# Ledger of designs, part 32: miniprotein binders against Uncharacterized protein MJ1027

Target 1, 377 residues: Uncharacterized protein MJ1027, of Methanocaldococcus jannaschii (q58433)
Amino acid sequence: MLFMKYEGEIAIGPVHPTMLEPHRLRLFIEDEIIKEAELVIGVNYRGIELIMEGLPPEKISILSEKICGICSHIHVWCNVTVTERGCDIEVPERAEYIRAIVEELERLHSHMLLFGHAFEVLGFETMAFRAFMIREPIMQILGEITGGRAQYSCPIIGGIRPRCNIKESKIPALLERLEKFEENLKKLLERTVNDPMIMSRIKDVGVLDKKTAKKLHALGPTARGSGIHSDMRKMGQVPVYDNFEFEEIVFDDGDVFSRLAVRFYECFESVKIIRQGLKDLPNLDKRIYNPNYELKEFKPIDVYNEAQRGQVYYSYGLDENGRVRQVKIRTPTATNLACMEAILPGHHVSDAELIIASCDPCFTCTDRMIVVKENKI
Below, E stands for the ipSAE of ESMFold2; O stands for the ipSAE of OpenDDE; V2 stands for 0.75 times the mean of E and O plus 0.25 times the DockQ between their complexes.

## First folded at step 19 (miniprotein)

Design q6 (from p5 with F61Y; at its last fold request DockQ between E and O 0.62; V2 from the best seeds 0.75)
Fold by OpenDDE base, fold request of step 23:
Structure q6 (fold): chain B 377 residues (1-377), chain A 94 residues (1-94)
Amino acid sequence: as target 1 above (377 residues)
Amino acid sequence: STIKITVRVETNGKTTRFTYEIKSPRELLEVLERLRELMWKYGAEKLTVTVETDDPELVEYFAEFFEWILREYGFKEVRITYEGNKLTIRAEKE
């Protein structure tokens, strides 16, 4: 019996001029079973941190937007929050509301990308198309709020850009689009959970047990899929979210289904947040930006927020010249990929892409598995 | 199945045309991202999408798909024409 051994590789991460090396997951496969998985971390924020070092806060915000095409908002939001806290800058409530609304919209469209990718991996191409279709209303809402730019650039130190102010007259149309999105999302969910072929591929596959998830410090929906509470919005790290009623979605089974389900149901919570935010906006002070702030020296401050993929961390200080110092950036991707690395062994190779996808590595950055070496034994 | 999508966008007397042969959902997403970018940056007075495929089931699907997308872009009048396995969708903004 000719035993076929081969090596597969999945590249994960943005090909950005500043971040040239994607993460790579190497799979060692024998008889179609993954024997070993190796995660090679390519994307290192250290390079970006070094570039940011010594720059004014306004410039690092521009750089932060370029880190991730899908989660640009959260990076900018975290970035400006460091300065705001360090300098005791008052941010108007309306600005914080809009920041949260945009974040939840970013969460929604990102989750829809994941669903599309998952369906693609599963061989359900029409469902993938549908996921992308359902995503479009969210993109249009984002476009309307941000002025039709791929890079939202909504947060600035002290508030938001004037173009990102949500006019009261536009709220009804936004709500209508949101409703349309929610209705179609419900239909998509129903179709998914009632399809036994889909369910058979995602249930009891790629199980990350709670103990292992804790040990490896899983974050966000990846952790929540394994029964771990992990949401910075609920942990008091992002005060604006205290204004909203929503649930942290947690599943206990730790399989691909659970990780996907967390994100599916979380979409409905995001919709709730957006609705509440839009409802409250007309009653808030009209100020969206505090121009009367002064930068001051401060020691590095830790800022946490909850991106679509989990906890994002920013830290830096300002020196006497208003230049950022000791920049640290952490995203959940590497940590969550390490969780997938740990659970991949023993699985059939055909499940590998799905298991990896279930932790939501940046989809736009995730390539299909390629065979890099084949040995016929 | 090979899906050939051609998009023609007319804005202020200028026409932008691009064609993609799509083999995966990801490639369709690329088409959407490009189209959205064009719409956000330049807008469109007229938009024509043609889809050619050897799979008749996909033709109908893409009709629904692009009708949805074009409506999201603010096109109220969408005309759909079928010629065998070729779908043509025409939309105009008033």
Scores: ipSAE 0.771, ipTM 0.920, lowest interface PAE 0.7, mean pLDDT 90
Fold by ESMFold2, look of step 19:
Structure q6 (fold): chain B 377 residues (1-377), chain A 94 residues (1-94)
Amino acid sequence: as target 1 above (377 residues)
Amino acid sequence: STIKITVRVETNGKTTRFTYEIKSPRELLEVLERLRELMWKYGAEKLTVTVETDDPELVEYFAEFFEWILREYGFKEVRITYEGNKLTIRAEKE
């Protein structure tokens, strides 16, 4: 029997000018109901892994920074950590604190970007503007800490770049600025949960049940919205976080609401971490770099950290000539989008962008649905 | 519905001016990124932001927002004026 399918294609994720392709989500649609979703991943980590083979570890930090334009800090942090652990390099405590503070600031601005995108998709443009406005002071703080050239990456092997050191005289103002951010975030959350029109679009929509989330190896807020504990910061994988009092945020219903709620409450936890870190800095040794280290041969070492979208994994060793070997890099993007493939069938096409935003929000310059029709014999 | 944002940055006798006509909220991000870049590279002695919109709720949000971030850039004197559908925020070093 002949039927018409609407095939939609949505470009998701950053488009790198020189190498990387955006993700594409292809929707196979009948009568405005999604029958099947097919994810075409644009980022090729195996190609990047091959380019990194045989380079000195200092050189691959540059490549690591370019893997994700929004989360470059976490990639550089993971990379330097592999070498630091493999070569038994002591990293000053102050440097570890600042690495964590910068990552939590990155988590704040990334979650705010997601909220703005979600509100745009829902058609609540004034709230989308507000989310982007609340985000801007965090971007200003990041620029001040990282040197004001919109750079996130502070880690170097053995420490942090000197320009990323946080002056004690600036801490009171930074704490006050975070408080104002937190106040505005509370207002945004209140307006969201008390708006029946918003809630009707996000509650009980796009459910990812716990069994499916486990089977597909969901990570980050996607997993934590489906009742799965998955935060590398609480699982002993990132030791500096043992110094901070914070909670892993987990919701059980697996709907769009739950995935957004995880991110909302994670922002409050990030503020707690940053506040504690900033207050502790004056009491820490002032050293931010270990100049007295030697590179040595080591077999591959696994490093895990928690990016805004979930787990990031780096593994490599060094050979006797100081060259990296057996490079493996994994990010949460592909697995989280695979979860989206499982969620989308059965939903009306009008919910597709919202469900996508709740799993792996698009922060690119272009999100575009391409509609293709076909007939069968 | 259509929002027009004009930014004028004055430093060392030079003036840089750019205008965005934004049709969606995410286009605000481009304005802000360019402003951050200018402030980092050159700074400013005087900065003027003009926002034209017919949405009174957005006018109030833009006024609050630009006063917030301009004071965060270190401007001590920030003045806000309204003229019809036009909001002007003027910031000066003090």
Scores: ipSAE 0.809, ipTM 0.940, lowest interface PAE 0.6, mean pLDDT 83
ESMFold2 (binder alone), look of step 19: mean pLDDT 76; pTM 0.740
OpenDDE base, look of step 19: ipSAE 0.765; ipTM 0.926
ESMFold2, look of step 22: ipSAE 0.729; ipTM 0.910
ESMFold2 (binder alone), look of step 22: mean pLDDT 76; pTM 0.741
OpenDDE base, look of step 22: ipSAE 0.738; ipTM 0.917
ESMFold2, fold request of step 23: ipSAE 0.804, 0.732, 0.797; ipTM 0.939, 0.907, 0.938
ESMFold2 (binder alone), fold request of step 23: mean pLDDT 75, 75, 76; pTM 0.731, 0.736, 0.738
OpenDDE base, fold request of step 23: ipSAE 0.761, 0.764; ipTM 0.917, 0.918

## First folded at step 20 (miniprotein)

Design r1 (from q5 with L29S F61S Y65S W68S; at its last look DockQ between E and O 0.57; V2 from the best seeds 0.00; counts 0 for: pae E 3.1 > 1.5, pTM O .786 < .8)
Fold by OpenDDE base, look of step 20:
Structure r1 (fold): chain B 377 residues (1-377), chain A 94 residues (1-94)
Amino acid sequence: as target 1 above (377 residues)
Amino acid sequence: STIKITVRVETNGKTTRFTYEIKSPRELSELLERLRELMWKYGAEKLTVTVETDDPELVESFAESFESILREYGFKEVRITYEGNKLTIRAEKE
């Protein structure tokens, strides 16, 4: 067993600036080439699941919202869907539309955050600033709809909170902001793809081939960047999306470029979804919450949704006392990070942070990654 | 790039000044969140935001984003002035 000597620690900055703790990936490096990568995933989903066990479903929703600081909405939505399906609770169509709109807004701001971070890692500071600034209108829209910027608390069992109802009078202003966002995003894209320095750093780097991606069960944009169709919205897992025309964005090359490109082009699809949703809202029934439901006992049900990073999974049952049992939660981050861990060997150490960033690790959903540079002794 | 952001908030005839120096894109993101919180807390009637940057390409992006933020907080009248590497935004609540 060749003991590698620790050469240094590369702190991978948090994907979200509010995250206080640097993520650490352990890299074994020889002559500046990564020989081995060790991902330390510390978030024991088991701990959260254990805390949820035996609680009423309403309390679980509160806990689920705290799992991820960036993708709180999708967790809450997926969580309440388990109870709704298990108890045969009708959710008003308007509520589902608003849930989808908020999700796509969450997708947009999350992707913009990733772009900002990726540009920062690449040393393109101006582009990073631009990406963060372009994100702000989306944060504003989310704030106007949900009353919150990080924790939206939009979904509840049976619908959405009254404050999250989108008034018809606000729709024109929302559409205008989306248009401006889309314009700015196009400009950002154009600048990115026409910069040979950026393109040289992201093309043919960190290649996750389709075979490996399948083998390791890559999810979301990470899978789609490797030519794998993987979108719960398109797979009939989230019925409300059947009301919208949008494309699943897939690239085949499996490199950092492809993973970023999937997200860039997906932003345009998210805008399309939101526009369609907003267009339809005035014609839907005004009901946003079904108060006429009873909790009943049910066996664990599998519920899937598509977060910014890929498939989210929630499962639990309710016992005779209305307490959740056999809670299981899976996020895509751990799986996608494992894909990056697998492809890191053979790359120059200077590419490591970018490769890892390209899968958009949700550091609130995963334990800290520690980058340790070790020399072979 | 060093970005200096100065926010002047006028509430009930009192002016409070906040100055932030941003050294990284991350810090900007954090600041923007803080500014949102601050604007909510102070109930500002008048706001002046000054952004000084060594990167003139960012000035327009700042203008658009701050305008959006200011409008979110109920500022209806927003005046934007560009002076080279200095952006000044003046906003008033009706």
Scores: ipSAE 0.126, ipTM 0.672, lowest interface PAE 2.6, mean pLDDT 84
Fold by ESMFold2, look of step 20:
Structure r1 (fold): chain B 377 residues (1-377), chain A 94 residues (1-94)
Amino acid sequence: as target 1 above (377 residues)
Amino acid sequence: STIKITVRVETNGKTTRFTYEIKSPRELSELLERLRELMWKYGAEKLTVTVETDDPELVESFAESFESILREYGFKEVRITYEGNKLTIRAEKE
């Protein structure tokens, strides 16, 4: 009798010209069952870090924005924060509020994109269409706030871009549109949890237990789906969030359902944050930019923030000539992919795409699993 | 199911029309991105979305979604018409 062993390869994350190659997850398959999974670390962010060395900090924002099209705002926000803290630059409160509002809008559209991809992977096309249609109003709001033609990130050193200031006259309409989004999100959640065919595919599948998640240092919704409290917004790393009442969403079962549920309920928390921020804006000083700052030499400063996938880390210093040095950028992708090495063995290959997608929303910008070669045993 | 979506955008006496055969969420995403870019770059005096599908649940979902999307582009009058398996959403700035 013949036994066949297949090797599949999935490239993870956006690939851009400054990176040598993406991370890869190799699957070793026998009789349609995954026997082993192996993460091959790519040269992630090394090209962009090298390009940033020696540039003025103002120019780093353009490069940071290009790291990820889905999460460009959080990268720009981290970048300006390094310089702001290193140079003791005061940022107006209104600017910090708007930075947070835009980031939470980014979290909303990113999570909705993930839901659409997850439904597509599961073969529930109608639900995938619903997710994408519900997402579209958030994209419209982002475009209105940020200009929308080339980018939607708004931070600049010392504040926000003037075009990104949210006019008080716009706030009532924005609140109404946010309420409609919330209503539609609730319907999507109800349709998901009340559909036995959907639930049978996601409940008790792809379990990452808490002990393993801790050992492998899982981050973001991947960690929070396995019972781990880890959210930079609640850990004092992003001070503006202290002004908002919201909850860290944590589920304990560690299955695909739990990782998706964290994201669903985080969307409701993001709506709460945006609503509070919008309602507070009229009571804040109108200043959105600090023009009176001086760049100075500083040793590397560490900055953390909470992207949709989890912790993002930026670090650099400025030399005596005002040029950035010792650039380090880290995202949660490699760490969360390492969790897949522990989860995937024992699962049927048909569940692999779903399990992987439940940890990272950008599956469509990554090659599908590729059967590389046949090995007979 | 098979879905065909046609969008007509009228601006300053000019008409832009495009049609997507929606085989997967990818084509819908591409259609929505193209519509968004057209609206941001040129705007519209009148916008018409025609959806042809045999799935009655999708018809209802698309009607609700496109009405919401078009109203958020700032159209004051949005009207929905049903003709067999064809759904038409018409929006005017008025």
Scores: ipSAE 0.388, ipTM 0.788, lowest interface PAE 3.1, mean pLDDT 82
ESMFold2 (binder alone), look of step 20: mean pLDDT 77; pTM 0.741

Design r2 (from q5 with F61Y; at its last look DockQ between E and O 0.83; V2 from the best seeds 0.77)
Fold by OpenDDE base, look of step 20:
Structure r2 (fold): chain B 377 residues (1-377), chain A 94 residues (1-94)
Amino acid sequence: as target 1 above (377 residues)
Amino acid sequence: STIKITVRVETNGKTTRFTYEIKSPRELLELLERLRELMWKYGAEKLTVTVETDDPELVEYFAEYFEWILREYGFKEVRITYEGNKLTIRAEKE
């Protein structure tokens, strides 16, 4: 039985050599049907953790920012939060608000990137163009807030960088830009859901049932697409979000549609969060940084946040010399890819790329699906 | 559809020009990333975007969205001209 081994190497995004999560999915295909999928997880987390070991916490933030080109903010935010909690450092409310605003902007642009990619995979190039063009103003807003750097470096221990302070005078313009973005997003959504060709390709495809999702510990939108409540923002892990009214978007069907729909609808929730944050900012204390803190020794503390893809975890301690110890970092990508690995068997090979894309493997962490036909003799 | 996008950026009297033949949506993304990087690193006083495509619908789309994007970059004056299948957007900050 000639098993045609199609190795789909999913390398997503510009392969920056610093990509921490080179995950690969190998697909074993027989008669165009996926018989087996094998997830190869890139071991880069341990490498980064080792590099961080023994460094001052301030230097770790720099390294964390390089972990993911799309999720750089969430990594830095989680990182500084460990030190802040461990050392009982008060973070000004304004700083936390801005951290949340930047995170939701990062969520928006990341989801738009996914939508563009999904449309590309589906062969709807015009829709992909639209998604990428709609994304660009969000990138611009992020740039304006963060100082126009590829690396935002917004969070620092004790608050945010001065350049990341959102001036009150800019708020009206930001709100206008968000309104335009939301309008365009609605149009994109309407076009998508009203296109039977798109809907036929994503409904009832790549079903991750709730039981399997729970068993495999799906996270973020992948979990939420299977009817699982999983959002650290709603679970009290990120206190600043208690200031905002927003919904956790959950779909029950567990298909590609559901996973995409979760992200589409939570974009609107992200916009709501940003609007609320911007509205409240003028009334908050003007402090954005607490310079009056001391680093102290503490045992490793668990910190969770909700990235675009789901739960991010950071843990480390500080020793008597102010050096980080026992660094642990977990991202949702590997877990969610494992869910796709589990459901891929039995599907037609033509659906594989879409199914994998629907869990939003970090496009900066994974390259394009390369189908390598290995003839197993 | 063949899509050729040319961007000219003028910064302090220096002109940078790059052209993309867009064969896939990803290439557009790459163009946008490059444009954004240029804008943040060097800024621009003047920017010209030329889109050549045989698809009229795409022309209109690109006109709308590039105008929006350029305004987001702080260009106040945006002029759009059409010459057949060639769209030219000229933007100036002052």
Scores: ipSAE 0.739, ipTM 0.907, lowest interface PAE 0.6, mean pLDDT 87
Fold by ESMFold2, look of step 20:
Structure r2 (fold): chain B 377 residues (1-377), chain A 94 residues (1-94)
Amino acid sequence: as target 1 above (377 residues)
Amino acid sequence: STIKITVRVETNGKTTRFTYEIKSPRELLELLERLRELMWKYGAEKLTVTVETDDPELVEYFAEYFEWILREYGFKEVRITYEGNKLTIRAEKE
């Protein structure tokens, strides 16, 4: 029989000049109720994988940095780690600490950006203002550490860029600045949880139950909001994190509130990690890179890390000429989009943006939505 | 409420000035990004942020947060003045 269907298109992910179409989430809408959601996977990562084939690993770092402007550091860190492990390149402990510190700063600013967009979607404009303004000091700290340019990643094969070394004389001020950020983050959290208008919009909305989350292999805060332990930093995949005391944040209800709460509390854990790392730096060996490495042929190996959106996976090998082969890159976005397919049906279209934002895609413009109507008999 | 924010950046005898009408959080985010780019690319000897709004709570939190942000940019002297519905935050290095 004929069904009345409405189709919308929400572009997800950065639109890069050299890349193909972004991912699309098609919404089939009848009488403003979402009846079906369909994920159409773009070819962005396959295109990048093909471009990377046959390049020196240093060029892979440059390309991986461009995959995500909000999370460029984690991509570069994953890439250099593949080569380092495959070639048995020892990385100074100080460099690994600074890699982690920069990644936790990246997690902070990315979570704050998401909070601002979520509040904007909800119509709580003053809360969105607060989130964006609280984020700005973190952006300043990142710029100071990484060089103050748009691309702030710091890893290089065998260490970190020399400019990214954190001077011990800056540490007391950085600790004070983090304390001020933490204070304002706590105030933002308290204003959120004590506002019944906000809570009524996010509690029990967009539920992803644990069974469905497991079946669809949800990752990151999406999974952790549904009661699933999924943090690569706690699962032994990123050894430097064994030096820091922090907790994996997990909520059980699977609603929008839970996914946002995971991110809020992760920010406090990120501050704890950064503080511990900064405090330890003066006592570490001063080397920040290993200049004496040799590239070697190796078969593809797997590297995992935890971006703010969840697991990032890189795999490749080097051939006898030091060229990258069999590139495979996975991010949590595609898997978490599949979770959106399961969540969205049955909800009013006005909830779609909120549910999508709570899964933290790359913040797409909904004004590109195309609605296709079919006759209903 | 209607919010207007004017930013004036002074460095090496040159002045860059722009105004945003903040109708949504998007305009504030764009303003902050533009300010950050100017500060990183050119720096500033003086920075002035003027906020026009009749909402007392917005005035107070804009004053608090812009003072914090400007001190994070490295300005040593940050002064706040009020003239009716207008909040002015002036920042100078040394």
Scores: ipSAE 0.749, ipTM 0.922, lowest interface PAE 1.1, mean pLDDT 83
ESMFold2 (binder alone), look of step 20: mean pLDDT 74; pTM 0.715

Design r3 (at its last look DockQ between E and O 0.78; V2 from the best seeds 0.76)
Fold by OpenDDE base, look of step 20:
Structure r3 (fold): chain B 377 residues (1-377), chain A 92 residues (1-92)
Amino acid sequence: as target 1 above (377 residues)
Amino acid sequence: STIKITVRVETNGKTTRFTYEIKSPRELLELLERLRELMWKYGAEKLTVTVETDDPELVEFFAEYFEWILREYGFKEVRITYEGNKLTIRAE
């Protein structure tokens, strides 16, 4: 996110029209105070849904993977789950474990991107460097699991790709990397919370109160930062997570600090999940794919998962020809940006970028902030 | 602070070299992404990272984290040399 400060109007949004969520925020500023914020929601979901309509479910998975550069895994996982549930396809336990492990790794690297960006916005360049460097080992783990591709393509209908099978011989090295990651994350956290300059910029800033968060249906860490329990992993929507002991991280203050803190602390929970998953893997059946399924007609079903940013929703049916129908996709970004829209008025313009960043709009989607000076004629 | 990072990768007798002038944290991220892509696509027999910066704290910082990253890529031998404001990391 390039935030350009100009006097008058700040526009925040994705530059590329092919992005799923080309959301823009327009800020109207008077005397350096935000008077109004306008969220322009890009209707790219409808375009993608229309492209998916009438396609085989296998092809939809390919499309879903291209939707988001940062959270491709969760989209694919959610997508294949619709077909699996609709067709009563058994997914091997090992495959579900690996799906969860990859998801939590994706969560980790995504949060590290956010932290790096937040530090950049705050003017703490060294801390931003740290966040990005700490992220790199997670990317390496993901690369080793997925075969070194930017697009993981891990989930398939009925399980996972063979290349995504985690070899037992690699588990010790993965655990060691996780331990070092966790250590570095703790150090980063300690440095952050003990820096009064950082804390003064994020505490009591951009407060989304619980009532407003509920009213606007905040999701994921945005909701959890305002004291709302909102985690599909804990709500029984993703059964594989029942095998893991972890906490839902919730903060009550609803400020930028709280939204960032939720993500910081849930990183440790993600590490716990991955450790448990890796520990259990050797004891699970070695099957990673169920080839013994048939596609059948089914009415649209609702499938939820918990992305880095919150609840992801996929729904579609399959017709008699094995083509998807009535595709619906929802991501948490628009909803959470609407929460930021609601709280931005009254804040100093210098806090706007940080407040918006605190709901974690997709950075790959939000590369360029264009400031449009409307000359009041 | 001025930060210039040069990466040299040797693979099967071919050398790839690129330099980044890091003006923002994002440029470091781009460098890391490019480096990762090269490592995944081609691998490396030898890798050299040179960091030139006027900030001594950043020298130590980059030494620590690049050493860690290079080990993550599977390099077993990592040598770090300091020459004033220039850090050189050689991995094999």
Scores: ipSAE 0.705, ipTM 0.899, lowest interface PAE 0.7, mean pLDDT 87
Fold by ESMFold2, look of step 20:
Structure r3 (fold): chain B 377 residues (1-377), chain A 92 residues (1-92)
Amino acid sequence: as target 1 above (377 residues)
Amino acid sequence: STIKITVRVETNGKTTRFTYEIKSPRELLELLERLRELMWKYGAEKLTVTVETDDPELVEFFAEYFEWILREYGFKEVRITYEGNKLTIRAE
């Protein structure tokens, strides 16, 4: 049996560590061909939902930040939004802009990390080096805005943390730094699509057809690589994005190339969003926090946002004592891995890790794949 | 090819030094994460990256990208020197 570890991590500092169990894909292989694949769900959101039950909403933000080390911002943003909408709390426009800018920076660094991993899996080491090094300037920008920790997030109920306010004097340099990143991203894309050795490994491989993607409820770039429009930012779920001109990226072929191409072009769209947001900030009201709100009881409401891996869903209500109730959290990883489970049979084992990586399953540690050669299960 | 990268971070009279042998892209990612962590936690008055490799394409590659990354950290004086198979990028 083949085990792939995919782990959602709760990073608890400085008080205590807690770890979520990784997802596992078991592959049953005969003569180097995958005969069957079986997804074993490891991340237990029911457990974290239970821990969050009964806490004040401010404490949920701390736990939300720890769900995913590379996507912590989107989780905190979803959490504060549940309370803000349930309590009818007005959030300053400047705060919403900065929330979106930080999310798009998070999308950039996460996509770059995936590209590096995909190239590494394929054995294109220099391309992996490029992806990881191009990513570092984005990590630096993100750290400057959010306080220098990768898991640090900026949303708070009613606004953003004061440290996360972007000073106007910094904007020209930020725009120039984004331009340099964009230039290198373009070179990386050109090197990829113009290399027949790379293209032969990713084109027409691991095809997830539109019918199967719909049946299995694919999300994010996994869905958009198979011709499905699924971007919560375009579906009215995240109003701040109505202020930015950008395109939903959709490819139809459903292969590894298509899922990677969605991510490549999404990076260019993220740069467009960040640039527009930065240019607009000087013209917005200076307020970043609404001090004039009261928490109130509300029945569970649904909040959707678009993480780099796809839809993130948060739902809860608030009881009369200001405590969260009926917590539900969903991320796209398990659903997207189920899609890969469905398409893996029939592929050569050498393509397995690439196909799995193309759904971007949130790696916490070194991926491990243990291949077991059995003629039966 | 063999790739060894040594990082030296100097601040307030203190020096932190570490070396990675890059056998795969994973070690480079780890080095970059450790460097970023050190820069964010402690900062640096001077940063030196030394790359030893016998592959000329990798020498040019690391020179280009480390210069960019060090300038992104806020260093305005970045100097590159070559000594045999050793590339040194000094930022101040």
Scores: ipSAE 0.810, ipTM 0.943, lowest interface PAE 0.8, mean pLDDT 84
ESMFold2 (binder alone), look of step 20: mean pLDDT 76; pTM 0.735

